# Designs tried in a protein design chat: VHH binders against FERM and PDZ domain-containing protein 2 (FRMPD2). Part 37

Target 1, 301 residues: FERM and PDZ domain-containing protein 2 (FRMPD2), of Homo sapiens (Human) (q68dx3r342to642)
Amino acid sequence: RDLCVVLLNGQHLEVKCDVESTVGAVFNAVTSFANLEELTYFGLAYMKSKEFFFLDSETRLCKIAPEGWREQPQKTSMNTFTLFLRIKFFVSHYGLLQHSLTRHQFYLQLRKDILEERLYCNEEILLQLGVLALQAEFGNYPKEQVESKPYFHVEDYIPASLIERMTALRVQVEVSEMHRLSSALWGEDAELKFLRVTQQLPEYGVLVHQVFSEKRRPEEEMALGICAKGVIVYEVKNNSRIAMLRFQWRETGKISTYQKKFTITSSVTGKKHTFVTDSAKTSKYLLDLCSAQHGFNAQMG
Below, E stands for the ipSAE of ESMFold2; O stands for the ipSAE of ESMFold2 at other seeds; V2 stands for 0.75 times the mean of E and O plus 0.25 times the DockQ between their complexes.

## First folded at step 20 (VHH; framework vhh_etentamig_d1)

Design ae2 (from aa3 with K65E; at its last look DockQ between E and O 0.93; V2 from the best seeds 0.73)
Fold by ESMFold2 at other seeds, look of step 20:
Structure ae2 (fold): chain B 301 residues (1-301), chain A 124 residues (1-124)
Amino acid sequence: as target 1 above (301 residues)
Amino acid sequence: EVQLLESGGGLVQPGGSLRLSCAASGFTFSSYGMSWVRQAPGKGPEWVSGIDTEGGSTYYARSVEGRFTISRDNSKNTLYLQMNSLRAEDTAVYYCARGGSETYYIDEGYFDHRGQGTLVTVSS
């Protein structure tokens, strides 16, 4: 059986496995291929409704594979089984990462998340990050080559929504001018600056998942952001999210799930905050994710 | 006064089985979902299993799924936990609690057990 794993550099790996193979076996094969040594920050995830869901290492592949993956020979490739190598645990400072390859993976994911609009920040920072990515690839502004023609494609460095708001022409001019005026940075040094900027963002390391309010009417779309520091509650409207409430772990007594419901009990007030998910499986996943992030926070301290 | 009295613990070898019981009094047992929660030495409380008021829906922590079975007898006001294929990591004091919801305890004070629990020791 064939499984595709998408790496952070965009590479698609075909991994051979049998019906009894676990997620952990695939993870070990993929990380060995990529020469990753600091494995605790990474996991394998599947994508559902534009959200990544991390898998436990003991999970058998046959339990999560698309229908037909177990039965069909390779001649019928209609149901591709795809997993993603992603960062699950985000360190507070890149200096905690021992190897440059690990820092490069953090850079790759954060850059991709910015471009794909999974990680939001203001226009000024988006332009700054675009210039840093440009510096990582090209180094200093190529004064002689650029004065007559553009030397990069704006869509490779700036999210589509910002290009639409500013126009491609204005983005080209602004990024070029910022690149011209920037300090001499290239390669890993530019990537480290990119990491420094992104680790200061409010949503750095926040894993966002859709939920709904318990109130029957109106049905309000919401989201939970789960990270090392705690849980963030968002209201979602017109595809944008606004933080409404934050729970640090020290302000949280317990988290409970029952069927589709996910409940946070504040240790400060004793108040219960209940959200509805799309399934009991999702509610359980969010509780487990909170447990994992809380444990990670403790070991970072 | 609400009371929950756990029993059935003991020393068992790896791979062995035990059946825990919880006798409930001081409240209408059939009106509450119930759970088992365990606490290993030096660790915080860990939810193990839960059951609805009628016994039709049961829930398990991943660490015990397929090995443990929760059940209840509302006519006897008793909750049970059948533990099979026991492992060293199952060693803990086991408590029963009102409420069937799976729970992750951040503040250990938010587990308010009513009895002294029953000790399960799995050792070769």
Scores: ipSAE 0.663, ipTM 0.851, lowest interface PAE 0.8, mean pLDDT 88
Fold by ESMFold2, look of step 20:
Structure ae2 (fold): chain B 301 residues (1-301), chain A 124 residues (1-124)
Amino acid sequence: as target 1 above (301 residues)
Amino acid sequence: EVQLLESGGGLVQPGGSLRLSCAASGFTFSSYGMSWVRQAPGKGPEWVSGIDTEGGSTYYARSVEGRFTISRDNSKNTLYLQMNSLRAEDTAVYYCARGGSETYYIDEGYFDHRGQGTLVTVSS
């Protein structure tokens, strides 16, 4: 049987496995193919409603595969089995990463998350990050550039929402001029500066998941951001999220789940904060993710 | 006054089995979901298993799934934990607790056990 794993560089890797194979077996094959040595930061995830959900290494592929994958090879092209190699654990400083290839993977994911608007920042920083990505690919501004033949497409470097607000033409001109005036950065050096800028962002390393407020009928949309430092509670309106509460692990007594409910008990106030998820499976996933992130944080301390 | 009395612990060899019991009194047992929580020496509390009020839904930590079985007898006000294929890592004091919710304890003080627990030691 075949499944597709999407790598951070955009490659689609076809992995051959039997129906009894585990997620861990696929992960080992994929990371070996990618020559990754620092494996603890990565995981395999599936996508549901624009959110990534990480899989446990012991999980059998048949338990998560689309309908019919086990019964016969490639039942339909509409039910392809696709997983994503993603970074699950984000270091506080890129210097903790021992291998250049690992830092490159962090760069690739952060760049993609910026472009796909999974990681938000202000317009000034968005332009700066776009220029850094341009420098990583092209190096110095080409002195012989002809204005009628642009060397880059704005949508590859700047998120669509900013292009809409500024227009593609203005973005093209402004990014090109900023690139022309930039110091001589190239390749890995530009990527490292990209990492330095992004690791300072409030949402750096934050895994965001939709939840709802607990009411007689839960209709208020919210989100939880789970990261190495703790949990962030967001209010969501018009596809925009605003941080309302933050729980550092040391400010948290316990986290509980029951059916669709996810509850954080503050050790500072003693109060319980309860959220509703779309399923019991999601509630348990969020608790397990908190446990994993809390454990990772202990390694960073 | 709520009372929970754990029993059935002891020394067993790896691969062995034990059945823990928790006798409940001082509250309407059938109105509460129940859990088992364990605490290994030098470690924080770890939720092990939970069960709803009627015993129809059971929940397990990944570390014990497939090996442990939680059950209850509401006519006897008793909660049970059947532990099979025991490993050294299962060595701990086992407590029962009201509430069937899976819980991750960050601060040890947030585990409010009512009984003294029952010690399970897996060695030799």
Scores: ipSAE 0.660, ipTM 0.843, lowest interface PAE 0.8, mean pLDDT 88
ESMFold2 (binder alone), look of step 20: mean pLDDT 81; pTM 0.835

Design ae3 (from ad5 with E112D; at its last look DockQ between E and O 0.88; V2 from the best seeds 0.00; counts 0 for: unsure alone 62.9 < 65)
Fold by ESMFold2, look of step 20:
Structure ae3 (fold): chain B 301 residues (1-301), chain A 124 residues (1-124)
Amino acid sequence: as target 1 above (301 residues)
Amino acid sequence: EVQLLESGGGLVQPGGSLRLSCAASGFTFSSYGMSWVRQAPGKGPEWVSGIDTEGGSTYYARSVEGRFTISRDNSKNTLYLQMNSLRAEDTAVYYCARGGSETYYIDAGYFDHRGQGTLVTVSS
């Protein structure tokens, strides 16, 4: 049987495995292939409804595989099972990362999340990050470039929503001008500056999942953001998130689940905040994710 | 006025079995889901298992699933925990609590135990 693992550099690895194989076995093979040494920040995730769900290492692949994957050894490519190597735990400062390759993976995921509009920031920061990505790849503005002939595709550096608002032509001109005027920065140094900028964003390291209110109208979309610092409650409108409440771990007494319900009890106010998920499995996943993020935060200090 | 009295703990060897009981009074027992929560020395409370009001749905922490069985007898106002295949890591004081919800305690003060608990010690 075949499993595809998508790496952060965009590479798709085909992994041969048995029906008894675990997520942990695949993770070890993939991270060994990629020469990753600081493994505690990473996990394998599957995608459901545009959201990533991280898997425990002991989980058997057959439990999560698409329908028909168990029944057949290798077919001509109709039942592709895809997992993603992603960062689960985001350090507060890239200096905590010991290896250059680990910092590069953080850069790759943050860049991808910006482009795919999973990580939001204002227009000026989006343009700055696009320029930093250009600097990482090209260094200084190319002197031998004919100015009327583009040296990059705007879609590779700037999210589609900003291109639509500004037009591709205006984006091209503004990013090129900012690149021309930028200080000399190249490769890893540009990537580190990219990391410095993204680390300051309110949604840095926030893992976002859709939820619903317990007694609100079904048209109201909400989300929970779970990160090292705590939990953020969002109201969602027009693919835009508005933070309504924030719970640092020190402001949280307990988190409970019952069937589809997920409840945060504030230690500051004593109030309970209850949300509905799509399944009991999702509620338990969110509780486990909170436990993992709280534990990670304690380890960072 | 809610009172919960845990009993049945003791010393047992790894692989052994033990049955805990919780006698409830001061409230309508059949109207509440119930849980077992344990606390090992020097550690925070850990939810172990929960049961609904009728006993039809049971829930377990991953660390005990397949080894422990929660049950209740509403006519006797009693909650039970059958513990099989015990391990050293199961050593803790065990408490019963109202509410069947799985819970992660960030602040240990949010575990409001009403009884003294019953000590389970698993050692060779």
Scores: ipSAE 0.680, ipTM 0.845, lowest interface PAE 0.5, mean pLDDT 88
Fold by ESMFold2 at other seeds, look of step 20:
Structure ae3 (fold): chain B 301 residues (1-301), chain A 124 residues (1-124)
Amino acid sequence: as target 1 above (301 residues)
Amino acid sequence: EVQLLESGGGLVQPGGSLRLSCAASGFTFSSYGMSWVRQAPGKGPEWVSGIDTEGGSTYYARSVEGRFTISRDNSKNTLYLQMNSLRAEDTAVYYCARGGSETYYIDAGYFDHRGQGTLVTVSS
């Protein structure tokens, strides 16, 4: 059997496996191929409704595969089975990462998350990050470039929504000018600056998932951001999210789930905050994700 | 007053089985969902399993799914946990608690156990 694993550099790997293969077996094969040594930060995820859901290593592939995948050798399934190698646990500072290849993976994911608008920041930071990515690839501003002729495609460095608001021509000019005025950085040095900027963002390392409020009818769209520091509650309107409440782990007594309900009990106020998810499986996933993130935070001190 | 009395723990080899019991008194047992929660040495409370008021729905932590079975007998006011294929990682003091919801405890003070628990030790 074949499945596709998308790496953070954009590479698509075809992985051979049998019907009883586990996620762990695929993870080991993929991380060995990528020469990754600091494996504890990574996991395999599937995508549902533009959200990534991480899989446990013991999970059998047939449990999560598209319809017909089990029968691949006999006939072709219409749906491709695709998993993603992603970072699940984000360190507070890139200096805690021992290997340059690991830091490069953090850079790649954060860059991709910025471009795909999964991680939000203001326009000034978006332009800065685009320039840092250019510096990582090109170094200093090319001396042989004519200012009116592009040396890069704007969509590879700047999110589509910003290009739409500014126009491609204006983005090209402003990014080029910022690149021309920037200090000399190249390769890993530019990537480290990129990491330094992104690790200071409020949503750095935050895994965002859609939930709904139980308090209003119809149910109001919300999101939970789960990270090493705790849980963030967002209100979502017009594809824009606003942080309403933040729970550090030490401010949280317990987290409970029952069927589609997910409840956070504050240790500061004693109050319960209940959210509705699309399924009991999603509620349990969010509980397990909180447990994993809290455990990671404890290891970091 | 609410009382929960756990029993049935002991020393067992890996792969072995035990059945835990929880005798309930001081409240209407059939009106409450129930859980088993364990606390391993050096760790905080860990929810293990839950059951609704009538026993129709049961829930398990992933670490025990397929190996443990929760049940109840409302006529005897007793909650049970059948533990099969025991592993060293199952070593803990086991408590029963009111409430069937799966719970992750960040602050140990938010686990309000009523009994002393029953010790399960899995060792070669």
Scores: ipSAE 0.642, ipTM 0.827, lowest interface PAE 0.6, mean pLDDT 88
ESMFold2 (binder alone), look of step 20: mean pLDDT 80; pTM 0.825

Design ae4 (from ad5 with E65K; at its last look DockQ between E and O 0.87; V2 from the best seeds 0.72)
Fold by ESMFold2, look of step 20:
Structure ae4 (fold): chain B 301 residues (1-301), chain A 124 residues (1-124)
Amino acid sequence: as target 1 above (301 residues)
Amino acid sequence: EVQLLESGGGLVQPGGSLRLSCAASGFTFSSYGMSWVRQAPGKGPEWVSGIDTEGGSTYYARSVKGRFTISRDNSKNTLYLQMNSLRAEDTAVYYCARGGSETYYIDAGYFEHRGQGTLVTVSS
């Protein structure tokens, strides 16, 4: 049988496996192919509604595969089961990463998350990050292009929402000028500066998932951000999220789930905060994700 | 006053079986979902299993699913945990608790047990 794993560099890897193979077996094959050695930060995820859901290593592929995958093996990723190699655990400082290839994977995911608007920041920082990505890939401004001829596609470096607000032409000019005026910086050094900037963002390392208010407004959309430091509660309006509450782990007594409900009990106030998910499976997933992130945070000490 | 009395613990070898009981008093047992929570030496509480009021829905932590079976007898006000294929990592004091909700305890003080628990030791 065939499944497709999408790597952070955009490569689609076809993986042959038994119908009884586990997620862990695929993970080991993919990370070995990619020459990754610091594996604890990574996981395999599936995408549902623009959200990534990480899979446990012991989960059998047949349990999560689309129907027909067991009985009708396929040779192409276009017709197969697709998973994503993603970073699940984000270090607080890139210096904790021992291998350059690991830091490169963090860079790739953070860049993609910014471009796909899963990680938000202000316009000035978005432009700065775009220039750093240009420097990482191209180094200095091309000296032999004194004409204002495009040497990059703006959509590869700047999110669509900023391009819409500034226009593509203005973004091209501003990024190009910032690149021209930047000091010589390339490859890994530019990527490290990109990482330094992104690790300071409020949403760095935050895994965001849609939830709903328990209150009597059934269309009120909210989100939970789960990260190494704790849980963030967002209100969502017009595809924009605003942080409403933050629960650091030391401010949290317990987290409980029952059916579709997910409840955080504050150890500071004693208050319970309850949210509704789309399924009992999602509620359980969020609890397990909190447990994993809390454990990761303790290990980073 | 709510009282829960755990029993049935003991020393068993890996692969062995044990059945825990929890006698409930001081409340209407059939009106509450119930859970088993364990605490290994030097570790925080860990939710193990939960059951609804009727016994029709049962829930298990990943670490015990397929090996442990929770059940209840509302006529006897008693909660049970059948533990099979026991492993060394199952060694803990086991408590029963009101509420069927799966719970992750960040602060161990947020596990309020009503009994002394029953010790299960799995050792070769």
Scores: ipSAE 0.681, ipTM 0.851, lowest interface PAE 0.6, mean pLDDT 88
Fold by ESMFold2 at other seeds, look of step 20:
Structure ae4 (fold): chain B 301 residues (1-301), chain A 124 residues (1-124)
Amino acid sequence: as target 1 above (301 residues)
Amino acid sequence: EVQLLESGGGLVQPGGSLRLSCAASGFTFSSYGMSWVRQAPGKGPEWVSGIDTEGGSTYYARSVKGRFTISRDNSKNTLYLQMNSLRAEDTAVYYCARGGSETYYIDAGYFEHRGQGTLVTVSS
């Protein structure tokens, strides 16, 4: 049987596996193909509603595959099986990463998350990061440019929402001018600066998932950000999110789930903070994600 | 005062079975979901299983699902845990607790057990 694994460089890898194969078997095949050596930061995820959900390595593929995948030896099914190689655990400083290819994967994911607006930052930083990505791919500004002809496609470097607000022409001019004024920077050095900038962002390494208020107005959309440092509670309005509360692990006594409810108990105040998810499965997933991130923080954080 | 009295532990061979009981008093048992939580030597508390107030919904940690069965009898104020296919890693002191919620303990002090627990030892 076949499934598709999407790599961070955009490559779609066809993986041939047995019906009884596990997520771990696929992960090993994919990471071997990608020549990755620092595997502890990565996982396989599926996408639901633009959110990534990581899978445990012992999970059998048949339990998560679309209907018909097990019974169709050819990949002619309408429901293709797609997984994503993603970074699950984000180091606090890129210097903790030992292999250049690992740092490149962090760069690729952070760049993609910025372009697809899963990671937010202000417009000035978005432009700066676009220039750094441009430098990483093409080097410094072409000194012989007379007519300022386009040498890059803005949509490859700047999120669509910012292009819409500024217009493509203004983005082209602003990024080009910033590129012209930048110091000589190329390849991996530009990627490292990209990482240096992004690791200081408030949402760096934060895995964001939609939740809802238990007692507040029912139309109030919220999100939980789960990361190595703890949990962030967001209020979501007009397609933007605002951090309302932060719980570092040392400020957290326990985390509980019951049916669709997810509850954080503060060790500082003793107060319980309860959120509603779309399913008991999602609540369980968020608990497990907190457990994993807490464990990572104790080791590497 | 809330009292929970665990019993039924003992020494058992791998693959064996045990049934734990928890006698509850000092509160309205049928108004609370209930859990089993275990603590292995040198480790923090680990939630094992939970059950709602009427027994209609049951929940299990991945490590025990398919092997353990939680149940309750509200007329006797008693919570049960049937443990089958026991393994060495199931060795722990088992406690019952109010609340059916699956719980991850970041601070072990946030597990407040009411009884002494019952020791289960799985060894060949």
Scores: ipSAE 0.668, ipTM 0.836, lowest interface PAE 0.7, mean pLDDT 88
ESMFold2 (binder alone), look of step 20: mean pLDDT 82; pTM 0.848

